# Ledger of designs, part 25: VH-VL binders against Pseudouridylate synthase PUS7L (pus7l)

Target 1, 228 residues: Pseudouridylate synthase PUS7L (pus7l), of Danio rerio (Zebrafish) (Brachydanio rerio) (q1l8i0r370to597)
Amino acid sequence: GFVNYYGPQRFGSGSCVQADQVGLALLKENMEASVKLFFTPEDDDDLQNKAKRHFLHTGNAKESLVLMPAYKARERLMLRALHRYGSGQEGCTRGWLSLPHSMRVFYLHSYCSRVWNQAAKYRLQKLGFKPVQGDLVWAEPVKGLKDATEELSAPQIHVVTSDEEKNEVFSLDQVILPMPGNSVKYPENLLGQWYQDRLAQDGLESCRFRVTPLKLNVPGCYRPLLAK
Short names: E, the ipSAE of ESMFold2; O, the ipSAE of OpenDDE; V2, 0.75 times the mean of E and O plus 0.25 times the DockQ between their complexes.

## First folded at step 17 (VH-VL; framework fv_socazolimab)

Design v4 (at its last look DockQ between E and O 0.05; V2 from the best seeds 0.00; counts 0 for: pae E 10.3 > 2, placed apart)
Fold by ESMFold2, look of step 17:
Structure v4 (fold): chain C 228 residues (1-228), chain A 119 residues (1-119), chain B 109 residues (1-109)
Amino acid sequence: as target 1 above (228 residues)
Amino acid sequence: EVQLVESGAEVKKPGSSVKVSCKASGFTFSDYAISWVRQAPGQGLEWMGYIIPIYGTAYYAQKFQGRVTITADESTSTAYMELSSLRSEDTAVYYCARDYWVDYYFDYWGQGTTVTVSS
Amino acid sequence: QSALTQPASVSGSLGQSVTISCTGTSSDVGGYDYVSWYQQHPGKAPNLMIYDVSNRPGVSNRFSGSKSGNTASLTISGLQAEDEADYYCSSYTSSDTLVFGGGTKLTVL
């Protein structure tokens, strides 16, 4: 198959072109930077982009709100909070809290999905086109637990062993990669080290993948390397 | 003075529909969510769904998917909830409520609309 | 029909404190700080008492909220006769939905 990259809809392909960078700022709890990135204008001279540029240039939320078209609900809610509470940490935090929870989560997932795409590229370039020791695959549910009375049917993560690599037990279409989060297992090979280094490059070496001021938690998930 | 005023009580036959209105005043209607919550006689509260008028979308509890339609008219500051295929267990008081900061808590409630479903 | 567990009733004497519990799971009360509490007197609409686990929307400081793990708590101190009512908790869930507890009848002795 082909690589299962997250597509442009994950990165705000018409509503916010820097969604992953907004997510990074939120993970770092830099609320002021996150709001400035949220207002990144597109290369267009319509009213919404004029309002965004006005805010970025002046910091004046009230004037920007007057310019912001009524249908730009998310931008208007943010500007309303900034006008009421100021454009500092508190106002930006209240602005995010005025948006639906799923929208706040979207930005965090956008960043993590960018990392996933980069991990997939790195994995193919450095580890090749066969499963290797340390890769992750879905474990098959165990119907009868060894020395147990209950059936285990929940999906679990299995780490490919050296013997399984040598014997080609798995195929590349079974390999999964984590989207970063606080409840995922990382590969036990060069890719695992790559994840650690990649997050550290953004200052996230100690990141809990929680944004407490915004009541957000990012457990992470797994995605197959290849699309079928 | 924030107010939510609901339409009057209704008596309906099983299989019919009911549409309850919720007129808002004293705040910027389009900037807040309006939720619908019902309470059967002697029972607790049950969330049905909400609309965020400025986003133009409604969200529904799974139990009501396909039976409930929540809409808003920004020009009149009025939200509507329509429940179809009524059954006797839909007999309840139906509340609209304002969702404070869209964080799923309701700082202002309508007075409630009694809907009775009977033969 | 409630996803959140509350005791059916609690009681306390005038001037005492009472605590009402609201137990959910890691997918709601435990996973998010979107817990609220409502007071409902007979025949009336609910009234918001606590939001975001512990914040008061201009109500008496006799009402306080907290959370530990999967259990949120509403504590009412200095009980007064008018506190006698039904109390409901609510929480956001990981399914992008809202759920209520079954309600607790507070009786002031």
Scores: ipSAE 0.007, ipTM 0.484, lowest interface PAE 10.3, mean pLDDT 85
Fold by OpenDDE, look of step 17:
Structure v4 (fold): chain C 228 residues (1-228), chain A 119 residues (1-119), chain B 109 residues (1-109)
Amino acid sequence: as target 1 above (228 residues)
Amino acid sequence: EVQLVESGAEVKKPGSSVKVSCKASGFTFSDYAISWVRQAPGQGLEWMGYIIPIYGTAYYAQKFQGRVTITADESTSTAYMELSSLRSEDTAVYYCARDYWVDYYFDYWGQGTTVTVSS
Amino acid sequence: QSALTQPASVSGSLGQSVTISCTGTSSDVGGYDYVSWYQQHPGKAPNLMIYDVSNRPGVSNRFSGSKSGNTASLTISGLQAEDEADYYCSSYTSSDTLVFGGGTKLTVL
């Protein structure tokens, strides 16, 4: 199998450019930084990028709005909000709130996805191509207990034990990695430590993956390391 | 050409409701807010509220809160103002106006709708 | 009491200049930079004359706006007969509401 990397393309037509950084800024509740990142121009010399550059250089939302093409709806909404409410923390917060919830979540997921991709790379590089102690796998429904009320119990996560590693009970295609969030379990090995360190590096060691001012919550999820 | 065309004059009884419409043309309706301003005979201008159609959010002057409802239909580029529990004091010309809400001024106005409240 | 205070009336002779004041309270400071002026002739809708204190949206250069402290001013130079009208100032408050002045009746003598 191949590594099941997340791409920003999965979350829609949004510009992949620095979406993860926007997400990080939002998680840190640094609204001003997030808005600046939101207006990061591409290399193209079209009107939208000129407008973005103008905003970044001058901080003048009104003038930037005039330059921004009509078809750039989200950018225009943001600029209007910034013009009305200012470009401070509060104004930027209101700017984000002027965009659809799905758009706001997109950036958070972009960050989490990036971390997942890096985790996957690290997992394979450092822990090899076999399941090891501490890896996460989906718990197989124990076939034998007839009486377990078929309640579609949410697949339980199992942590690979030393004995299971030794006996090669699982295959690498059964290994799952968490996308960061407030409701995920992390591996109990070097990878788990990596997650902690990685989040700490970004200043998210105590992050609850909730951005209350924007009504955002990221519970996280699990994704197979390998794609079939 | 930018135009705001309001509905015709209304005569209403006390306690009833009136709904005035304002049809916009000549500009992108979603780029602007629509404000409602009334003027009683011989009196000054009084702001009632505004709506930002793209957000679907309306804001009201405190005086009218609970009694006025401003709505907008983007598909028809039409804004509406409904005033309930009408009183004689509500007799006025009601104007809609285009508000570039980020600039806080009204550059185009409707012709006005006369609403008369009489027993 | 209107959050914005205007004189009830002003008068001037043909060719002269007149100034109409609009004074806000300290509570309006958050929106007072967004002062607009409107001209209204009898039986007509208001016309925007000045926005953002001093900008003219294609109106005659005889009309100018300024602000000092908590007082905005509309100056009309070279008075003409057609300038006889009611003039209203407006501004947004810190509560995201719009307020109008009481209006000023300008008589051209």
Scores: ipSAE 0.017, ipTM 0.542, lowest interface PAE 7.6, mean pLDDT 87
ESMFold2 (binder alone), look of step 17: mean pLDDT 91; pTM 0.935

Design v5 (from u5 with heavy chain Y101T; at its last look DockQ between E and O 0.03; V2 from the best seeds 0.00; counts 0 for: pae E 10.7 > 2, placed apart)
Fold by ESMFold2, look of step 17:
Structure v5 (fold): chain C 228 residues (1-228), chain A 120 residues (1-120), chain B 109 residues (1-109)
Amino acid sequence: as target 1 above (228 residues)
Amino acid sequence: EVQLVESGAEVKKPGSSVKVSCKASGFTFSDYAISWVRQAPGQGLEWMGYIIPIYGTAYYAQKFQGRVTITADESTSTAYMELSSLRSEDTAVYYCARGDTWVDYYFDYWGQGTTVTVSS
Amino acid sequence: QSALTQPASVSGSLGQSVTISCTGTSSDVGGYDYVSWYQQHPGKAPNLMIYDVSNRPGVSNRFSGSKSGNTASLTISGLQAEDEADYYCSSYTSSDTLVFGGGTKLTVL
C-alpha cells in the first residue's frame, strides 16, 4: 500500500489552505474571521475576486452582492445574509446558517484532514515503517463479555504495547491514525504528543470540536495509514 | 444506492425487550448518524435517538433514557435499537433513518419500518 | 404529547394552496433554523420534503417552507391528489435533540 492522504477535494480547488483556515476560525467560533477568510480573493483579476476584494475593503455586502457573478451561489447566499443581518459576529453566524449543513461541514473537514495528512507524514518520518508502541490498531472484543444490553458493538481501539512491538504482532497496514475530533483516541507515543502540540499551535488545546451555533460536530474518525 | 433494511416484525410480551436491526448499504456507514424514530398505530412520529457508528456513543431522547440502547457494528454496517421493559404503548413501527454526512436532525433515507407488537 | 404544535387536519381543493403550521418555542423552532417537514402516505415511511426551514431535497417547487418567530410553515401550491397525506414538522432543540410535531392530515378535495 501507499500513504492514505486526503486528496485535494478536501481543501477546495484554488484555495489549497484557505478552506482549512476557514474551518479553524469556525472551530474557534470566530465567525467574523471565518467570513473574511471565506471571502479571501485569489490573485486573479476576475469578477468574483473583484467582488471579494470590494467586500473585504468596504464591508458593504449589498454592493458586493451586485458585483458577485450569478454562478457563485455560496458567495451570494452569504452576502445576502450579511446584508440582511449585518456583518458582525451574530450576522456572520446567520450567514453560515443560510448555507446547507454539508457546505458548513466541508470547512471543518478541511482543517481536520489537513492535520491528519501532517500526522501521517510526521509518523512515517519519526516512527518509521513498522508499528511501534503507542500506535493504534483495531481490536476485537475478547471472549464472552456480553450481557443483555451490550451483545454487539463497534470495533475497539487497541494501543500497541512494547511487547507487541518487539514481537512484531502487528503490521503497518493495521496502523490507524485519528482525524482530530471530540470522540477519538490519540496515539500514546511521539505522534500523540505531536497531535497535542499541533492543535495547541492553533489554539485548540481545549477545543471541543463542536460549533453549537452552527449545529456542527466533528467527532473525528480513524483512517488507515496505508491504502489497500 | 443508499438503503436501510430493517429486521422483521416482532411480537413481544410486556416486560420483555426487543432489538431491531438496520442494515445499511450504499454509503460509508461509519460517517453517518443513524437515527431511530417510532410511530404508534394511528399516531405521529417520535424521535428516539441516534448513533454515529465510529464513536459507539448514542444520544437519546429523554423519554427513552434508561430503556433504549442504540448500538452499531461497523463490520456489518448494521445499527441496532433495543427497547427494554416493554409496555403495550410501545406497540409501534420502528424506523431507522439517515441524513447527510454527520447530520442528525433531518433524514432523507428511511428504513421500511419494523412493526413491534406488545401484547399479553 | 408532541413538543411542536400542528393543526390536526387541513383541507384544500385541487389546484389551490394550503399552509400547514408548526409552532414551537425559542428553544427549538424559534432558536434554530433546523426545521424539517416530512410527507407520509399510509403504510409508507416518511419522505423528506423540506429541511433547514426552506430547502428542498430535490422535491417539487410546489412545496415551500418558511418561518416567523416560533412558527414554521409548509405551503403546498397547486394541490394534487397525491399530496393527500400526513405531514410532520421536526426541529432541532437546544439540548441537541430532535422533536416532531403531532402531524397534520391533509385532505385534497
Scores: ipSAE 0.006, ipTM 0.467, lowest interface PAE 10.7, mean pLDDT 84
Fold by OpenDDE, look of step 17:
Structure v5 (fold): chain C 228 residues (1-228), chain A 120 residues (1-120), chain B 109 residues (1-109)
Amino acid sequence: as target 1 above (228 residues)
Amino acid sequence: EVQLVESGAEVKKPGSSVKVSCKASGFTFSDYAISWVRQAPGQGLEWMGYIIPIYGTAYYAQKFQGRVTITADESTSTAYMELSSLRSEDTAVYYCARGDTWVDYYFDYWGQGTTVTVSS
Amino acid sequence: QSALTQPASVSGSLGQSVTISCTGTSSDVGGYDYVSWYQQHPGKAPNLMIYDVSNRPGVSNRFSGSKSGNTASLTISGLQAEDEADYYCSSYTSSDTLVFGGGTKLTVL
């Protein structure tokens, strides 16, 4: 199998490169920084990028709005809000709220996906190509317990034990990694520590993955390390 | 040179529909919004709605909602306005206009106008 | 949606200055600087004269725009015969729509 890396999601074609940074800024509730990142121009010398550059250089939302092409609806909504409410913390917050919820959460997911990709790389480099103690896997439905009410119990996460490692009970294709969120379990090995360190590095050691002012919540999820 | 060329005059009966076209040239069609504005004889300008061609998203004045349809064809750089259930009060000159911005909505270039007459 | 309020007519002599007012509510002209002005001669399409309250898209310096409170104003200085036309203001509304004023007929005496 190959590593199941998250690619840039289809929506937001041009802003994919910095979407994770926007997401990080949002998680830190640094709205001003997030807006600046949102308007990071590409190398192209088209009208939209000129407008973005103008905004970054001048902070003038009104003038930037005039320059921004009509088809850039997202950017125009943001600039409109900034013009109306200012470019401070509150204005930037309102700017984000002017965008659809799906657009807001996209940036948070972008950050989480980046961390996942890095985690996957680290997992393979440091812990090898076999399941090891502390890895997370989907719990196999214990065949024998008759009485477990067939309620399609949400797949339970199991932590690989030392004995299971030794006996090679699982395969690497069964290993799952968490996307960061407020409702995930982390591996109980070097990878788990890596997650903690990585988030701490970004100043998110105490992050609840909720951005209340923007009505955003990221519970997290699990993704297979390897794609079939 | 920026140009908006509209279709020819129309005479319609009450209850029928009319579709006016606006062909754009001299600029990148997808970079702008196209608005429709009408003017009844001896009356003022009335904004009807606009479309962002690249998204295909149209917005309408409340007065015309449900009765007007604005569309655009990027391949031909042409915008369309269809007005249904025509009434005598719909007799007017219909203009297409280029909108530079969605929020700061001003129209820097206008079509020549299409006269639509609704008569029994 | 109610149109912006303009005087029905204004007049001025050659070489003089005239001002046309456009009054809205706090949710339109009062709340935003999204005011534009158009000149329309009989039988012709409107021409953009002012946008964003005071910007001129290559028009004569004789035309200027301003705003105070809920009222935008178009000032025409040094009136010329060709200035005789209808003038319309426009503004963006809080409901994400565009609205025009009722228009003002300018007569040059």
Scores: ipSAE 0.006, ipTM 0.511, lowest interface PAE 9.7, mean pLDDT 86
ESMFold2 (binder alone), look of step 17: mean pLDDT 92; pTM 0.934

## First folded at step 18 (VH-VL; framework fv_socazolimab)

Design w1 (from r4 with heavy chain A33V; at its last read DockQ between E and O 0.73; V2 from the best seeds 0.77)
Fold by ESMFold2, look of step 18:
Structure w1 (fold): chain C 228 residues (1-228), chain A 120 residues (1-120), chain B 109 residues (1-109)
Amino acid sequence: as target 1 above (228 residues)
Amino acid sequence: EVQLVESGAEVKKPGSSVKVSCKASGFTFSDYVISWVRQAPGQGLEWMGYIIPIYGTAYYAQKFQGRVTITADESTSTAYMELSSLRSEDTAVYYCARGDYWTDYYFDYWGQGTTVTVSS
Amino acid sequence: QSALTQPASVSGSLGQSVTISCTGTSSDVGGYDYVSWYQQHPGKAPNLMIYDVSNRPGVSNRFSGSKSGNTASLTISGLQAEDEADYYCSSYTSSDTLVFGGGTKLTVL
């Protein structure tokens, strides 16, 4: 197998500012920084990038809106909100609310995907190519039909034990890594500490992975280390 | 090729539930939002809600809150819509649909539709 | 019912232009540029014709969209027999939901 990295589209392919950095600013509720990152232009001279440069240089949302191409609905609505409500934290928050909900979630997911990629790299470099104690795998879900209406149980996370490592009970293709969020378990080894340190490095040590002003909640999820 | 294939037609009694499946192929399931739209006979389109499959988080139209459950199974690239406490007014064609990358508000790909008939 | 109002029917002759309206409020059509139009032939799933008010997803230039205030419009020029169908608008709302119009039956004479 090969490593199951998230690809470049998740981060805004070919852009000077990657979507994960917008996501980080949103997780920190720094709405002003998030909007500036959203409007960071490419080195291209097209009309939308001209409008973005004008906004970053002048702070003038009304003038920038005049310059923004009509087909750029999201960018125009952001600028409209900034003009109406100002470009401070409240105006930027109102600007983000003018984007569709899934697009707001995408930016948070982009940041978490970047952390996942870094975690996968770290795990292979430091913990090697076999499952080790503290790794996460899917537990076998308990299935039983006591009657016709009984629901199947959800899969649970199992932490690899030292005996299971010694006896090679699992293979590397069963190892899963969390994408950060408020409803995931982290590995109980060096990788778990790495996640803690990595999030703290970005100022997210006490982050609840919620951005309530934007109606956003990031529960997290698990992704296999190796692709099929 | 991008494809959404729904489960077959169902005939249900009032008060029961129906669960419609939507099997996705030709795209990375976790990169897209799956929406559900229904259409009663001779009537217009009605948005029911959507799911972000990678998180399993669903969002519903107010009209259906409490009666509809939208879920997804990443391992099979399949979305599900379950509607409970069925009434004759729930007789409709149920569509799953998706838009562009991470887009929840317009749909360029639609399932073929699943006819659900609710009758005594 | 639906938050968006469309005429129940419109008609036009071959080669003519017709316009279908879609009226909402400041909380949907007026407040967002996330208006879409769908064409639906009998027995078929809807087909996306316009998104974001005026953007075409690779469909004929005979279809154009616009918006003024709380009303979006779909204009179909050079009417052809196959344009006879039902047309629905949709709009994003301030509640992070989607609403459809009631639909317009286009008859080509």
Scores: ipSAE 0.750, ipTM 0.887, lowest interface PAE 1.2, mean pLDDT 89
Fold by OpenDDE, last read:
Structure w1 (fold): chain C 228 residues (1-228), chain A 120 residues (1-120), chain B 109 residues (1-109)
Amino acid sequence: as target 1 above (228 residues)
Amino acid sequence: EVQLVESGAEVKKPGSSVKVSCKASGFTFSDYVISWVRQAPGQGLEWMGYIIPIYGTAYYAQKFQGRVTITADESTSTAYMELSSLRSEDTAVYYCARGDYWTDYYFDYWGQGTTVTVSS
Amino acid sequence: QSALTQPASVSGSLGQSVTISCTGTSSDVGGYDYVSWYQQHPGKAPNLMIYDVSNRPGVSNRFSGSKSGNTASLTISGLQAEDEADYYCSSYTSSDTLVFGGGTKLTVL
């Protein structure tokens, strides 16, 4: 099978450049840095990019707003907020709050998805192409309990044991990796350590994946390593 | 063609729960956001929440927090909305709607709606 | 959150123009450019007509949207019989929710 990578559209499409970096800045609650990243210009010499460049060079939200095309509704709302409330931590927070919730959380998910992709690569390079001890798999629903109200019980996570590795009980197709969040379990092997180190490298060792000022919460999720 | 097909009408007793399904076709399910909106008889529309199917994460309007659960199954391209502790005021047509992944404040495609009647 | 305020009904003759208003507050219509309009025929799901105050998603150019202050407006020009329907406005709010209007019934005479 193929590695089940998140597509590039999760990390930025069109006007959203370096969405994962914006997400990282937000997770660190560095609002000023996040806003600057939000206005990262593309190489194109169109009016929107001129406006973005102007903002980055001058910090003048008012002038940048005048330059920003009318069809760039989100960017204009951001600039309006910055003009009204300033370009400091509070003003930038207000700027983000002028964008829809789904758009705000997109950036957080972008960062988390990037980490997942890197984790998948690491998993295959370092731990090989077979399930190993400490890997995560979905627990099989216990067949026998008739009366269990088919409440779609949240799939249970199982950690692959040494015996299961030896006996090749699972296939690589059954291995799942967590996308970082506040409600996920990490592998109990070198990959788990990698997650910890990777997050620490970004200054997120104690991250709860919540950005309270922006009303954002990222529980995380599990994704199969391989696509069917 | 983009389609959202919802499950059939439901009649429920007060205090019970209802689960409505919404099957998507004609587009990549994981690239969009699914919202749930209800409409009481003769009244306006009320947004309940949305889910990002690719992550399985849902976000709810405050009014429905703790009482509504939105889920999605990517393998079947189906979204679900479960409403518990039903009251007579919950009688409405429930719609699933497709939103842009970036913005979920407008909806370009809608399901046909599911009528949920809560009566003693 | 309180519903946006729309007139209960409006009427116009074939070929004429009508305007439907949608009044909110500074926390919704007045605070954001995230106003949408939907057309709903009896027994059918809503159809998106306008988003972001004035953008048309491939619908007829007879439909146009605008906003001033806390009031958004939908204008329908060259009224046709098929335009007879209920129209709903919506807006994003500062509480990260969507609020809708009570709806306006348009009658074509």
Scores: ipSAE 0.878, ipTM 0.927, lowest interface PAE 0.5, mean pLDDT 93
ESMFold2 (binder alone), look of step 18: mean pLDDT 91; pTM 0.927
OpenDDE, look of step 18: ipSAE 0.732; ipTM 0.881
ESMFold2, look of step 19: ipSAE 0.732; ipTM 0.882
ESMFold2 (binder alone), look of step 19: mean pLDDT 90; pTM 0.913
OpenDDE, look of step 19: ipSAE 0.780; ipTM 0.893
ESMFold2, fold request of step 26: ipSAE 0.673, 0.579, 0.699; ipTM 0.853, 0.809, 0.860
ESMFold2 (binder alone), fold request of step 26: mean pLDDT 91, 91, 91; pTM 0.917, 0.926, 0.918
OpenDDE, fold request of step 26: ipSAE 0.849, 0.872, 0.870; ipTM 0.917, 0.925, 0.923
ESMFold2, last read: ipSAE 0.642, 0.683, 0.640; ipTM 0.842, 0.857, 0.843
ESMFold2 (binder alone), last read: mean pLDDT 91, 91, 91; pTM 0.922, 0.921, 0.922
OpenDDE, last read: ipSAE 0.868, 0.872; ipTM 0.923, 0.925

